# VHH binders against a8x493r558to705, part 19

Target 1, 148 residues: a8x493r558to705
Amino acid sequence: QWLENALDMTNCRLLRVAGESKKNFVNDSPFLLINEASVYMLARHIDMDVQDILTRFRSNIVVRGLPPFIEDTAKRLSIENLEFEVVDKCTRCEMICVDPMTGEKDPSLLLALRDYRNKQKMTFGIYIRQSNFEPGQFVEAGSAVRFF
Short names: E, the ipSAE of ESMFold2; O, the ipSAE of OpenDDE; V2, 0.75 times the mean of E and O plus 0.25 times the DockQ between their complexes.

## First folded at step 14 (VHH)

Design qh3 (framework vhh_lunsekimig_d3; at its last look DockQ between E and O 0.07; V2 from the best seeds 0.00; counts 0 for: pae E 15.3 > 2, placed apart)
Fold by OpenDDE, look of step 14:
Structure qh3 (fold): chain B 148 residues (1-148), chain A 120 residues (1-120)
Amino acid sequence: as target 1 above (148 residues)
Amino acid sequence: EVQLVESGGGVVQPGGSLRLSCAASGFTFSRNALYWYRQAAGIERELIASIRSKGSTEYADSVKGRFTISRDNSENTMYLQMNSLRAEDTGLYYCAKRYTFESSPELDYWGQGTLVTVSS
């Protein structure tokens, strides 16, 4: 579930982790991270609810309080004491046109993304992988996030 | 230009009902979440209800069970059905369009408000 929070984008923190309140990243599979600030920029551009966009992007992790699109150049990040490396950008396709919860189709987001990226590679979000494997480590909403 | 125009406010006795409307224009209504806020005298503006583009709703505890937020996308209108009104429900009610709760207030859109007075 999405949480309604106060007006505060000054603190870089973990907004959402898909699946469970406390998440560990012990496997070697990459996770999809979305920067809410970046989504906000798209939301303004296409006039769509930010939460709808987030849902369509099917992120595992959503972060709040970071500058827009900082993830596009990020090489590493930390969530609390967990360290991650950026492995790739997420190339978007027609999947984002479908709301995974309702099945509703809307091509606006994909078209907007194309335009926003100046018809370059249509990426949004980054794949990350934990680089420091420590047993019993978890992150949760509110955890401090830092991009490097 | 985004416009939000509230209507339906008035004077009502405790236990009474009112139905507020918010007529919206200047944006894609069906793709946006909308909110009802209210502000009582001497109290900060508070969120009382929200409705997402797909119809999911949330309510403040103070109005839960009494107020119902709804929308008609074909008419670009949002509603607030207020039942079992109490004196503490008195205030100026605002319709708002927001992209996110973290957006700058200046980037949000607000109506002028409609006054609801609950008094015996």
Scores: ipSAE 0.666, ipTM 0.854, lowest interface PAE 0.7, mean pLDDT 88
Fold by ESMFold2, look of step 14:
Structure qh3 (fold): chain B 148 residues (1-148), chain A 120 residues (1-120)
Amino acid sequence: as target 1 above (148 residues)
Amino acid sequence: EVQLVESGGGVVQPGGSLRLSCAASGFTFSRNALYWYRQAAGIERELIASIRSKGSTEYADSVKGRFTISRDNSENTMYLQMNSLRAEDTGLYYCAKRYTFESSPELDYWGQGTLVTVSS
């Protein structure tokens, strides 16, 4: 049973879903979520534009309104009435060094992440999977998000 | 641990010059934006110059044209060249490593400051 109290972080919001304002869930495959605040923290270390960093991480879901890296400790989350479980953390590799639009290489993002993680696994973002999937459900930008 | 140590302050006459240094350690210097602030007696610190990792700079209107911020990534040191100093430039000068995130002020690091006195 549920023994953990929900953490209601007022003003935590879904920012983007796969480049659209909403996302229809059609299966229970994991989606990659990243926290905008965590992106900002890396961005200041490397003087890279936040939007460029977001494209390099290639996330399905971006959230806003949370402290940086709080997602590292999350076990579950909800987006409105949709429930999700954290499946794993996303391990990053040299592919984030490549600008997906131009193919140009810049290792600065990977090096910044390596410095932040210092002797820990180089993770950024979390994989989530809907625990109560039903056809026709969707999330959209502005949806309330809660981490547990 | 992050450390920022300012040096180069002193007493100078109006119209004079000083060069401040900020020695940095405990983080990847070449990948961070860095800032100079100053604090005159009785007022809060003001941002006077910033430099990004790729070298772009910004200045407060009160110092533009007179102050030049620079960095030497091989020595992990940021500099502030202050020319044409005026009495109103008197104050404690701080270097800082800051994040833009408003919700995380604990991620900002400050030096102890170096005193600049411009006496007419």
Scores: ipSAE 0.000, ipTM 0.139, lowest interface PAE 15.3, mean pLDDT 75
ESMFold2 (binder alone), look of step 14: mean pLDDT 80; pTM 0.791

Design sb1 (framework vhh_vobarilizumab_d1; at its last look DockQ between E and O 0.09; V2 from the best seeds 0.00; counts 0 for: pae E 12.6 > 2, unsure alone 63.6 < 65, placed apart)
Fold by ESMFold2, look of step 14:
Structure sb1 (fold): chain B 148 residues (1-148), chain A 128 residues (1-128)
Amino acid sequence: as target 1 above (148 residues)
Amino acid sequence: EVQLVESGGGLVQPGGSLRLSCAASGFTFSDYAMYWYRQAPGKGRELVAGITSGGSTYYADSVKGRFTISRDNAKNTLYLQMNSLRPEDTAVYYCAATIGKVESIWDTSPERYGSEYWGQGTLVTVSS
């Protein structure tokens, strides 16, 4: 029942898909989804800009309008009429400490995540795969998102 | 401008109850989801409960059935009723909201970038 409450908790919307405003989903390789609120929570603890954090995580899909880290409990989600299953949580490693543009290393992001996870596995974001594929359908920024 | 002020924390025996309040100002309270978080010493900060502008609620498994989140839009106040308190509930409790609209997370224009706001926190201690 948390999924039903989370769907109603706020206006959950898709913000970005693979650097584009529109993307057709296929039933093959999973996409990485990140919750904007989770990014904000980490950003405030380490004074790192949200943009820099997102670049480090290299997400395909960003959603907004949900509490931080609620995505950790999701099993399925819908984006409009497209249905997705959560196939795994995304384990993060030292690579998120490296600025992909400059090569500079700053461990603060990984350390903040470690502190938040408190000795649990270092996950951030979830992998999703479309379960009801049909040609010609797509998602776009502003699409309604529901978590289950 | 935006202010969130928690109150109602204190010392309580195991099995007791407390009611936390969060007074909100500087934004249209009724339009936004509100949240309670907590952070125990030596632990990470965790989401405890949330409530949408329409009144739908979310609870962490650790507090489900014991805590009740509610809001009074006429008073711009968020509440957390905490029953059957346990020593593990000892933490600083924070209210929070994300205010503003972000059309794209890649657009850093101030108007389009939502901001997360936190109160100063209120300490809840559950001990004999």
Scores: ipSAE 0.000, ipTM 0.200, lowest interface PAE 12.6, mean pLDDT 72
Fold by OpenDDE, look of step 14:
Formats: sequence, structure tokens, C-alpha cells
Structure sb1 (fold): chain B 148 residues (1-148), chain A 128 residues (1-128)
Amino acid sequence: as target 1 above (148 residues)
Amino acid sequence: EVQLVESGGGLVQPGGSLRLSCAASGFTFSDYAMYWYRQAPGKGRELVAGITSGGSTYYADSVKGRFTISRDNAKNTLYLQMNSLRPEDTAVYYCAATIGKVESIWDTSPERYGSEYWGQGTLVTVSS
């Protein structure tokens, strides 16, 4: 599509982010984690609303109170008693141009992200997978997060 | 009562070194990400360095390779080793604490959590 051509992007895939019910994390499906501090830095740089960016990034988990972009180098993290491994960085594509609530298309964020990342791999956020399984344990808002 | 008390600031020559400390009390230090901010005269406050409860670190580009953030959870103390100081490093340096936590899960109604605690700051002056 026009955005792919304009950004010289290939192999953009639409990822469906499934809502997590209060169920045990399934080891088979990674979760997308976004660091709010990182979004804030991006938002300030590109003059966009943090909430809008977060919405467009379609994360499963948003964490706050952590240094910006520490997720980019993290190998592991814990949320309360749950342990996670970082499996990959999230490569962003045209999906972030679509407001998930309204369906409106705006290429601004993708273009801004491209510029922000100096035309390198346009990654933002990380995919994480639970590495320990404890029945009855859930990720909830307010749960303590540690990156390693 | 939450308290962050910075120390170690002072006057230093360009190329010199300083070590800042931040003594924390009134909260579970080990659960919080800790930060150093600085504010130069006439400028806004900027993030200098951060360290997670797990020890992962972040540095501003301007201080990478020169500054080192560390923490001692047993002492409830945050440190900033500043080497190769430059005049542009002149600022009041602030210690801050923010607990790392899940803000929201996408399919839930998120509540915003968290507060940042701040110290009063310590002045670092780099001048010939």
C-alpha cells in the first residue's frame, strides 16, 4: 500500500491483540508490553498525545514508573510473582496508523516513529512470554514490575 | 513520610568527578525505580539516568559513558557517579522515585497508578 511504499516497509502484518481475561497467561502466545515512559518520550518528540499513541500501539500490558526504553535491552521481567522472558521487539507497521476505536487512518505516528528511530527498525514495545507458571496468578493493574 | 535527600553536590573543575547520593526513606525502596534528574539555570528539568528495581539502567545521551547510576537496596541509597564533568552538566540534580507497575491491561478499564517522589536537589557546578 501507499504507506509501505512511502516508508519502504515490507512484510507488515496485522496483529490481533486479544484482550486478556483474568486467565493464566498462556505460554504459547506472547504479550505485547509497552512502557509508558517510552511512549512519553516519543510523544514529546513528535508532539502527539500519549494516550493516543498508547491506543494505537495496542499493547496488552502497559507499565509505568520505569525508565524510558529499558524494555529495549531487557531480557527478563517480573510482574509480582510471574516471570517473563522478552521474546522480541515489536515491529510497527501500518496498524498504528489506524485508530482502533474510530477506524480513522493517520500516517503521522508511523512517519514520526520512523524519524524517531532514525529510519532503523521501527520497533516499539516488546513481546513477552511467561516463563513460570503459577496457577491462580494474574497480572493486574498496580502489580509491581521489575526489569532485568 | 517519604523522604529523598540528595548529597554530594559541589563545585568541580571541568574534567572532574563527583558522586551524588540520595538517601531514601518512608517507602519500600527496593520496589521503586529510581531516577536522577537535573535542571540547569534557565532550562527545564531533564532526565539524566534511571535504574529499575531490578537494576536495569537508562542514561540520557548527553551523559552516556560519563555517568553511572547505581543503587544499594540494603542502604536505601541511590548513587550517581559523574565523571568527565562538563560545564553543561551544571545543574541542580534531583533524586526521584517511582514504583514500577502495571498501569493497565488492554482489555481492562485501567486506573492510573503511581506517584513520583522528589528530593530537594543538590547543586553541581562545573566551572574553571
Scores: ipSAE 0.444, ipTM 0.749, lowest interface PAE 0.8, mean pLDDT 84
ESMFold2 (binder alone), look of step 14: mean pLDDT 79; pTM 0.801

## First folded at step 16 (VHH)

Design ra1 (framework vhh_lunsekimig_d3; at its last look DockQ between E and O 0.51; V2 from the best seeds 0.00; counts 0 for: pae E 7.0 > 2)
Fold by ESMFold2, look of step 16:
Structure ra1 (fold): chain B 148 residues (1-148), chain A 120 residues (1-120)
Amino acid sequence: as target 1 above (148 residues)
Amino acid sequence: EVQLVESGGGVVQPGGSLRLSCAASGFYFDRNALYWYRQAAGIERELIASIRSKGSTYYADSVKGRFTISRDNSENTMYLQMNSLRAEDTGLYYCAKRYTYDSSPEFDYWGQGTLVTVSS
């Protein structure tokens, strides 16, 4: 109870779900989640639009209202009444060096991530899976999110 | 707090010009692409121009050659120079900060809009 009360003060929200839809149906596959604040932290070190960074990282959902990179320590989270567990961190590769619209290569984002990780495993974002999956449930933009 | 404030709208005759401004605060202006949208009465809001932080631009076909988007990162201000205005350009003009073009608009940041009226 105390964890829920303390973490409810974070005011963390789903910012975006996949595509232009307001809803994304949950299934038994992991969702890829990234943190807006982590994107901004990397953006300070590269001359690239935040919009380009978001496109290159690709994700199912984006959250706001958290400190940068706090998602790296998360074990579980809830989105409204749905419970999720973190199943892995997302390792990034040379694919993020390519502008998906033009095919042009710019290694700036990968290099910034490498520098942040100090040559360790280059992860950005986390995979989450619903703990109590039932068909027909969904997540939507604006939903309250709590991390544990 | 993110704020976007449009100015420079007004009433002009066909063939006239206007320059719109969007004053921005509360975010890293020089790390964001910025967008101009317009909305005529009863019509869905449309993207008319955008500009990336490095200055590259996009224009909708309906405004190419007549409108010019620009930005001044030292003043945190984006501009839209509108020349050769037509009656169909009448509408509310919004500046926007979006994460991507296709993000859900209720969580993007929008200005309040500035009205442009082109009288026949």
Scores: ipSAE 0.020, ipTM 0.482, lowest interface PAE 7.0, mean pLDDT 80
Fold by OpenDDE, look of step 16:
Structure ra1 (fold): chain B 148 residues (1-148), chain A 120 residues (1-120)
Amino acid sequence: as target 1 above (148 residues)
Amino acid sequence: EVQLVESGGGVVQPGGSLRLSCAASGFYFDRNALYWYRQAAGIERELIASIRSKGSTYYADSVKGRFTISRDNSENTMYLQMNSLRAEDTGLYYCAKRYTYDSSPEFDYWGQGTLVTVSS
């Protein structure tokens, strides 16, 4: 029903689900969704690869095929037959300066985000929570994603 | 859809040279690191070279000084220049793109590979 108001986003797909190939969202804890296109926009301004930025942002879900920063205004989304509500934006801090694998510190990403947000709140990514709870449902990489 | 297509493999004599290519599409090529792997018969796939988006490179000790990884962002193509080839360089060479640094190989994108055979 509410799919009628979906943003017309061709080829919008779930790029990655952290931790496993198939994931259920049965708990009430929010998940962090990152838009790869948005990451690319930051990556263009710093000496850091997209994969490094994605790692530093520590997302649960990465989506591909969206215009950059569309997630900033999204209220809802669907991944296949699972429906999600956007509960908040992810406020970023010095954590993103640290490579979680090596422990190396690089302030470039944080500074880039600061500049990109133009001294506004340094958010990147959105917290989402499943709104339809159906047993046995899961998503995986390649799943269709729609933003509303 | 992410696609990686390797080419340039073939049969070459020891001491010879070969240049591999990896044609890429479906992702932001200019801001992603890319990797060359190879797999010899009977052994696990190994990372032999990588190149970051802005050109910094890594080489495995086994190929350092002989192989050169490069990229052309305007063509969305990565290359591997292989010089002074040895018999132990024989194997299937793969082009790869990773999701994140902490992702496992099963979550990475791989080409179908190109076969390099070094034999007299």
Scores: ipSAE 0.674, ipTM 0.846, lowest interface PAE 0.6, mean pLDDT 88
ESMFold2 (binder alone), look of step 16: mean pLDDT 80; pTM 0.786

Design ra2 (framework vhh_vobarilizumab_d1; at its last look DockQ between E and O 0.57; V2 from the best seeds 0.00; counts 0 for: pae E 6.4 > 2)
Fold by ESMFold2, look of step 16:
Structure ra2 (fold): chain B 148 residues (1-148), chain A 120 residues (1-120)
Amino acid sequence: as target 1 above (148 residues)
Amino acid sequence: EVQLVESGGGLVQPGGSLRLSCAASGFYFDRNAMAWYRQAPGKGRELVAGIRSKGSTYYADSVKGRFTISRDNAKNTLYLQMNSLRPEDTAVYYCAKRYTYDSSPEFDYWGQGTLVTVSS
């Protein structure tokens, strides 16, 4: 029912893996992926550094080189030759109102997300799981990413 | 693509001053925190100063009171005013766009660096 054609964008790259440049897979648990362009879209409407926003959203994987929010429609993706399926969208709650470094509350990020979603479910980012998991595989920053 | 180009380095005598500049392009400069790092010969890179998009600043203890970081969001330019320079300030200085405040430096974007030498 939905269009399942690949979404292939020039220079779509893996930017971050859990604060490290390379990630070895040790199990098949889901990873949380967010899109940098979606972060910038929200940032236009709030008085926070992009670095603050990225810290609050917490993620395992950040990608660059995609249009904002295109990840909402993704069903599968590849990182190099590793295949992943989208298993859920990440629903965000009031925890993103808290600066994890200072403990200060600022609701502006949650409010911006709510306004963007126009009263739909407040999702930001997607959970992905490797379709062909095998121990010893890894992904690294700069890896080519392709969405389907 | 992100581009960071440093300038203003050079040779100065102890007690002298320099002003470093960093021209930035390829991202929303006015929405990003920026920083200066330095690397002395044989040492790792270390934070010198940082500045948030709205202007608040932080400094390494070794430079507090002598260095001032600033930004001009209209010109997409980051500055470092260095006063009362000491021989221990000799290093290559790098303009950096931090990815997050808690990320490893390998995920940051860096300029090519500008050499500052403090020597008689």
Scores: ipSAE 0.062, ipTM 0.549, lowest interface PAE 6.4, mean pLDDT 78
Fold by OpenDDE, look of step 16:
Structure ra2 (fold): chain B 148 residues (1-148), chain A 120 residues (1-120)
Amino acid sequence: as target 1 above (148 residues)
Amino acid sequence: EVQLVESGGGLVQPGGSLRLSCAASGFYFDRNAMAWYRQAPGKGRELVAGIRSKGSTYYADSVKGRFTISRDNAKNTLYLQMNSLRPEDTAVYYCAKRYTYDSSPEFDYWGQGTLVTVSS
């Protein structure tokens, strides 16, 4: 039932799954997906490393190998054999100003995001929900990712 | 795929100097923090120096004033200038990249390392 016109990004891979090496998406709650390329674009404007930004964005899933901000228009995606629907964009708040490990506060990221979005809604990342769950299915770093 | 390839190691006399290089690929080098680690024989791996994407640096106390970490983002290369080398600096030196900060406070991508031997 997937659209055949999937974005053919042969090098699009799952970079990170938060919390464990293998992830089952068994919870009926959305997961936050971040595109590393998008983070990079934002990182270019502030004195912050990509990893720090990723940490502050508190994503569940990070993908590599996609054009920046392609996720903003995505409706569906697959990670290996798992299928997901995009349910919303992640509206960012002051939480991203706090380093979750150190507690240090830095408003630079939020300000950069504000400017990058041209005073529009400060969204970054997308919420996704698994649409085809079967027991035993999992994804891990390096898994192939396809956007639709 | 992330790749880190160290070079520049070798044998040097005490008081001598070496310059290590790390060729990086497979990630946004210019926006990633990098570091040098080392592991001496029979010892654990330890942080030597770190550098943020825009050049902020930090060093282990044991190498402060003697070692300098730097980067060339245009070349995707990390450097470690080692001056006033001591026998206790003998180790395999590793170039490192942090995967994510929230996963670990330590760097977790490594090259194969380059051996530095300081001996008379």
Scores: ipSAE 0.150, ipTM 0.550, lowest interface PAE 1.9, mean pLDDT 85
ESMFold2 (binder alone), look of step 16: mean pLDDT 81; pTM 0.818

Design ra3 (framework vhh_lunsekimig_d3; at its last look DockQ between E and O 0.21; V2 from the best seeds 0.00; counts 0 for: pae E 5.5 > 2, placed apart)
Fold by OpenDDE, look of step 16:
Structure ra3 (fold): chain B 148 residues (1-148), chain A 120 residues (1-120)
Amino acid sequence: as target 1 above (148 residues)
Amino acid sequence: EVQLVESGGGVVQPGGSLRLSCAASGFWFDRNALYWYRQAAGIERELIASIRSKGSTYYADSVKGRFTISRDNSENTMYLQMNSLRAEDTGLYYCAKRYTLDSSPEFDYWGQGTLVTVSS
């Protein structure tokens, strides 16, 4: 459906990496990547702002500048000089109903996801694993992201 | 520059009422959830209320039924109506905004706080 060169969008950026402003990933650990544009597609139908939804999805990495849900078909990506393989899609459960800051439960996000995915598997976000190693190399917010 | 400025604190008797305000600037007010925290002397800061960009609210059990959080997006102001105040409500009240998308309990933006003292 998507060509490799079509996924190479120059305006795609790393919006956030959890824990630190700079990260060097371990290649044996999967990370959860969320596309902000995809979140927006859900947010427009529910009483949650994009930031709240992103928090509820417990993402490690958030990217900006991609078309919605393009990550669903991605096989690889790069963040600057770090390369990643898409391992799997993230299956969502009731965890996303809980605001991690307040503990409040709201099913609206889960319902929105269910409706969007229709009768398909309820996934949102992708698990990625670093496929190369670059000692001393780090990525941070603003880093260039490319999907393949 | 993000700014949060609390006001409305003061001294009240038990059973009294106060209305706190938080004037916000430097960000898209209507796109962000906002939070009220308080900190009593010698106690860690605690979340007491939150309001989403579209108006949904959360209250801690300690203030539920007594406090009401609201916002006016046209004025970039958040409010906390506090009724039936108790001595244990005494503390410094903070307005807060998230900066990062982390699931951390810490917020990046705080006001200076406004003092609420409930005493007979």
Scores: ipSAE 0.026, ipTM 0.373, lowest interface PAE 5.5, mean pLDDT 84
Fold by ESMFold2, look of step 16:
Structure ra3 (fold): chain B 148 residues (1-148), chain A 120 residues (1-120)
Amino acid sequence: as target 1 above (148 residues)
Amino acid sequence: EVQLVESGGGVVQPGGSLRLSCAASGFWFDRNALYWYRQAAGIERELIASIRSKGSTYYADSVKGRFTISRDNSENTMYLQMNSLRAEDTGLYYCAKRYTLDSSPEFDYWGQGTLVTVSS
């Protein structure tokens, strides 16, 4: 059964890596990862485009092909042969109420997150750090991702 | 499966009008911004208009005042009304569903395009 769950997660792919290039170097600093499906779950409760939600959650890495919020329970993950550990969850602040392009304010996203978290800590996304870091490695969109 | 299908292209005289449609399926249409791009020979695809799910719009200066983007969320269809067409409007018109304007194009969704020819 747990093998079947792992197979369900084999379609997990990087959507986006921060930068002006589709290839980015891995370093020893933590990366902020968010799950596209978790964005869609919040979007069901607010009148905001998914693209706007994604830009407000400023992240290094976006993944697709996972159940919503499964990243909250993750301990480790791999991107191709690169191994990462989850070092913390990302606490979100009032900045997500502001469209970074226009400066427009809309509290709907923060309120939806608050409602999802049932007034618990306002986390969305996870910080990951490579556990087998070597200089000069990189990740790119389309890379296979596996959660543990 | 995400699909974007453009239609409504054709041959039109300068000064004429044309209405393009983009039929969309396989995604949450009413929570996604949608985009019209145009590609003329020798030029990169250019963003000419976009529309957010709430109806907020953007137009490139080259089409502002002549083109009107709209959407019908009940029909999962986006439209581009093109008036006062000029020879320089000739090109292949694409609709797109993009992650962000800075996303890698190979991970966005694009239609196959519909050809608009403005010629006498």
Scores: ipSAE 0.095, ipTM 0.543, lowest interface PAE 5.5, mean pLDDT 79
ESMFold2 (binder alone), look of step 16: mean pLDDT 80; pTM 0.789

Design ra4 (framework vhh_lunsekimig_d3; at its last look DockQ between E and O 0.63; V2 from the best seeds 0.00; counts 0 for: pae E 5.5 > 2, unsure alone 64.1 < 65)
Fold by ESMFold2, look of step 16:
Structure ra4 (fold): chain B 148 residues (1-148), chain A 120 residues (1-120)
Amino acid sequence: as target 1 above (148 residues)
Amino acid sequence: EVQLVESGGGVVQPGGSLRLSCAASGFYFDRNALYWYRQAAGIERELIASIRSKGSTYYADSVKGRFTISRDNSENTMYLQMNSLRAEDTGLYYCAKTWVYDSSPEFDYWGQGTLVTVSS
């Protein structure tokens, strides 16, 4: 029973790892994880593509196959056999108003996040750190992800 | 899983027209940019047209004025209307969902392609 208490959302997968197909973990530094479904929920309320929004959030890891914003409740996760702890939520600021390709400002994403959070802390995405770090380990797109 | 299925290719005479379709599933179609690429024999794939979720379009110079990209978010389908076809338009046409800003291959999804042949 106790082994079955993991919040196993079958088919949760890595979508993106730091712009590469594989990520080799050099040290125990935190990584930023973003949920694609949460991006889409913001996108529905503003005139931006999901790709534009993902770029502004500057994540290391993107996952799919989760309900929107469920990552806010996560304590731990695994990516294949690698274990991670959630160390904090990522607080967002005016930098997400700036298009990284053009430098132009558009506040719509920040305003949509503010409206969703309804005066709560302006977080989007979670920082994770490998709890069982060992040099030479890696993850890749398509890796199975489990949240706890 | 992301799936992209092209259709509508065929053999046409120079000056003729074809309309390609791309049926899409497995992602949030209404908030993603979509792309048409073509590949002629012995040449690398070329981006020929794209359409963003808000309707902004791009066309390569080689097709501008002759091709029109469009989308129907209610049917999860993108289209390419090709008019005034030329011999150099011959090739395999792919629809794609690509990651424009991060150049990440993990976001790049391709259909199997539909063949367009422009021959007398």
Scores: ipSAE 0.076, ipTM 0.543, lowest interface PAE 5.5, mean pLDDT 77
Fold by OpenDDE, look of step 16:
Structure ra4 (fold): chain B 148 residues (1-148), chain A 120 residues (1-120)
Amino acid sequence: as target 1 above (148 residues)
Amino acid sequence: EVQLVESGGGVVQPGGSLRLSCAASGFYFDRNALYWYRQAAGIERELIASIRSKGSTYYADSVKGRFTISRDNSENTMYLQMNSLRAEDTGLYYCAKTWVYDSSPEFDYWGQGTLVTVSS
């Protein structure tokens, strides 16, 4: 079942939900999930803070406690009692060169991503969609996250 | 779990100096920007200094030239050297980690704070 295929990552947690502290997901649009560890791997090679990279990636959800890029092969995940399916990888473009808060442009992130992906598809983050629906259920920062 | 623990606060006379420390854990310290905030009694919390992972710094006008923010990535510790302290510097000082560089009144994580009292 679900638990049989879960990654043995007991320290994986929901780090951030954009917009509010508590979130009830809807099934109309997918959410963009970013792995902080993956961001760190990029950050190590460029003059940019993790916070800046996360901001530039315009993530809805950020998770902590996963190995870097484990999300690239994920098919499903759970956040507490909410279940999600991975819809697609997020293809990145020149948008990530722009700081959405300041408007400043920096191509270093895009170049780093290109190099990291060996000039293949420039993806970072995954789109996820809730697969179960339970009214009144919310998740918040600190919620347990499991990848499958 | 992210933890930020401030220390070094105390009572000092005007013109004196203090050095605050912020011990951090639970996140990628070496690649995160960090911030010092303070809150005086009856006043909204204010950003007073920030330092990026590569060392770039920001200072509020109120502390510029008197305070110095620094970090030691090997020790996961951030510092605030405060010189020429004034009565108006009195307050609870917080170290913080946030998603938005020097533009957010809210931060993701902060410590319990360390009290700085400047009085004659």
Scores: ipSAE 0.746, ipTM 0.878, lowest interface PAE 0.5, mean pLDDT 87
ESMFold2 (binder alone), look of step 16: mean pLDDT 78; pTM 0.784

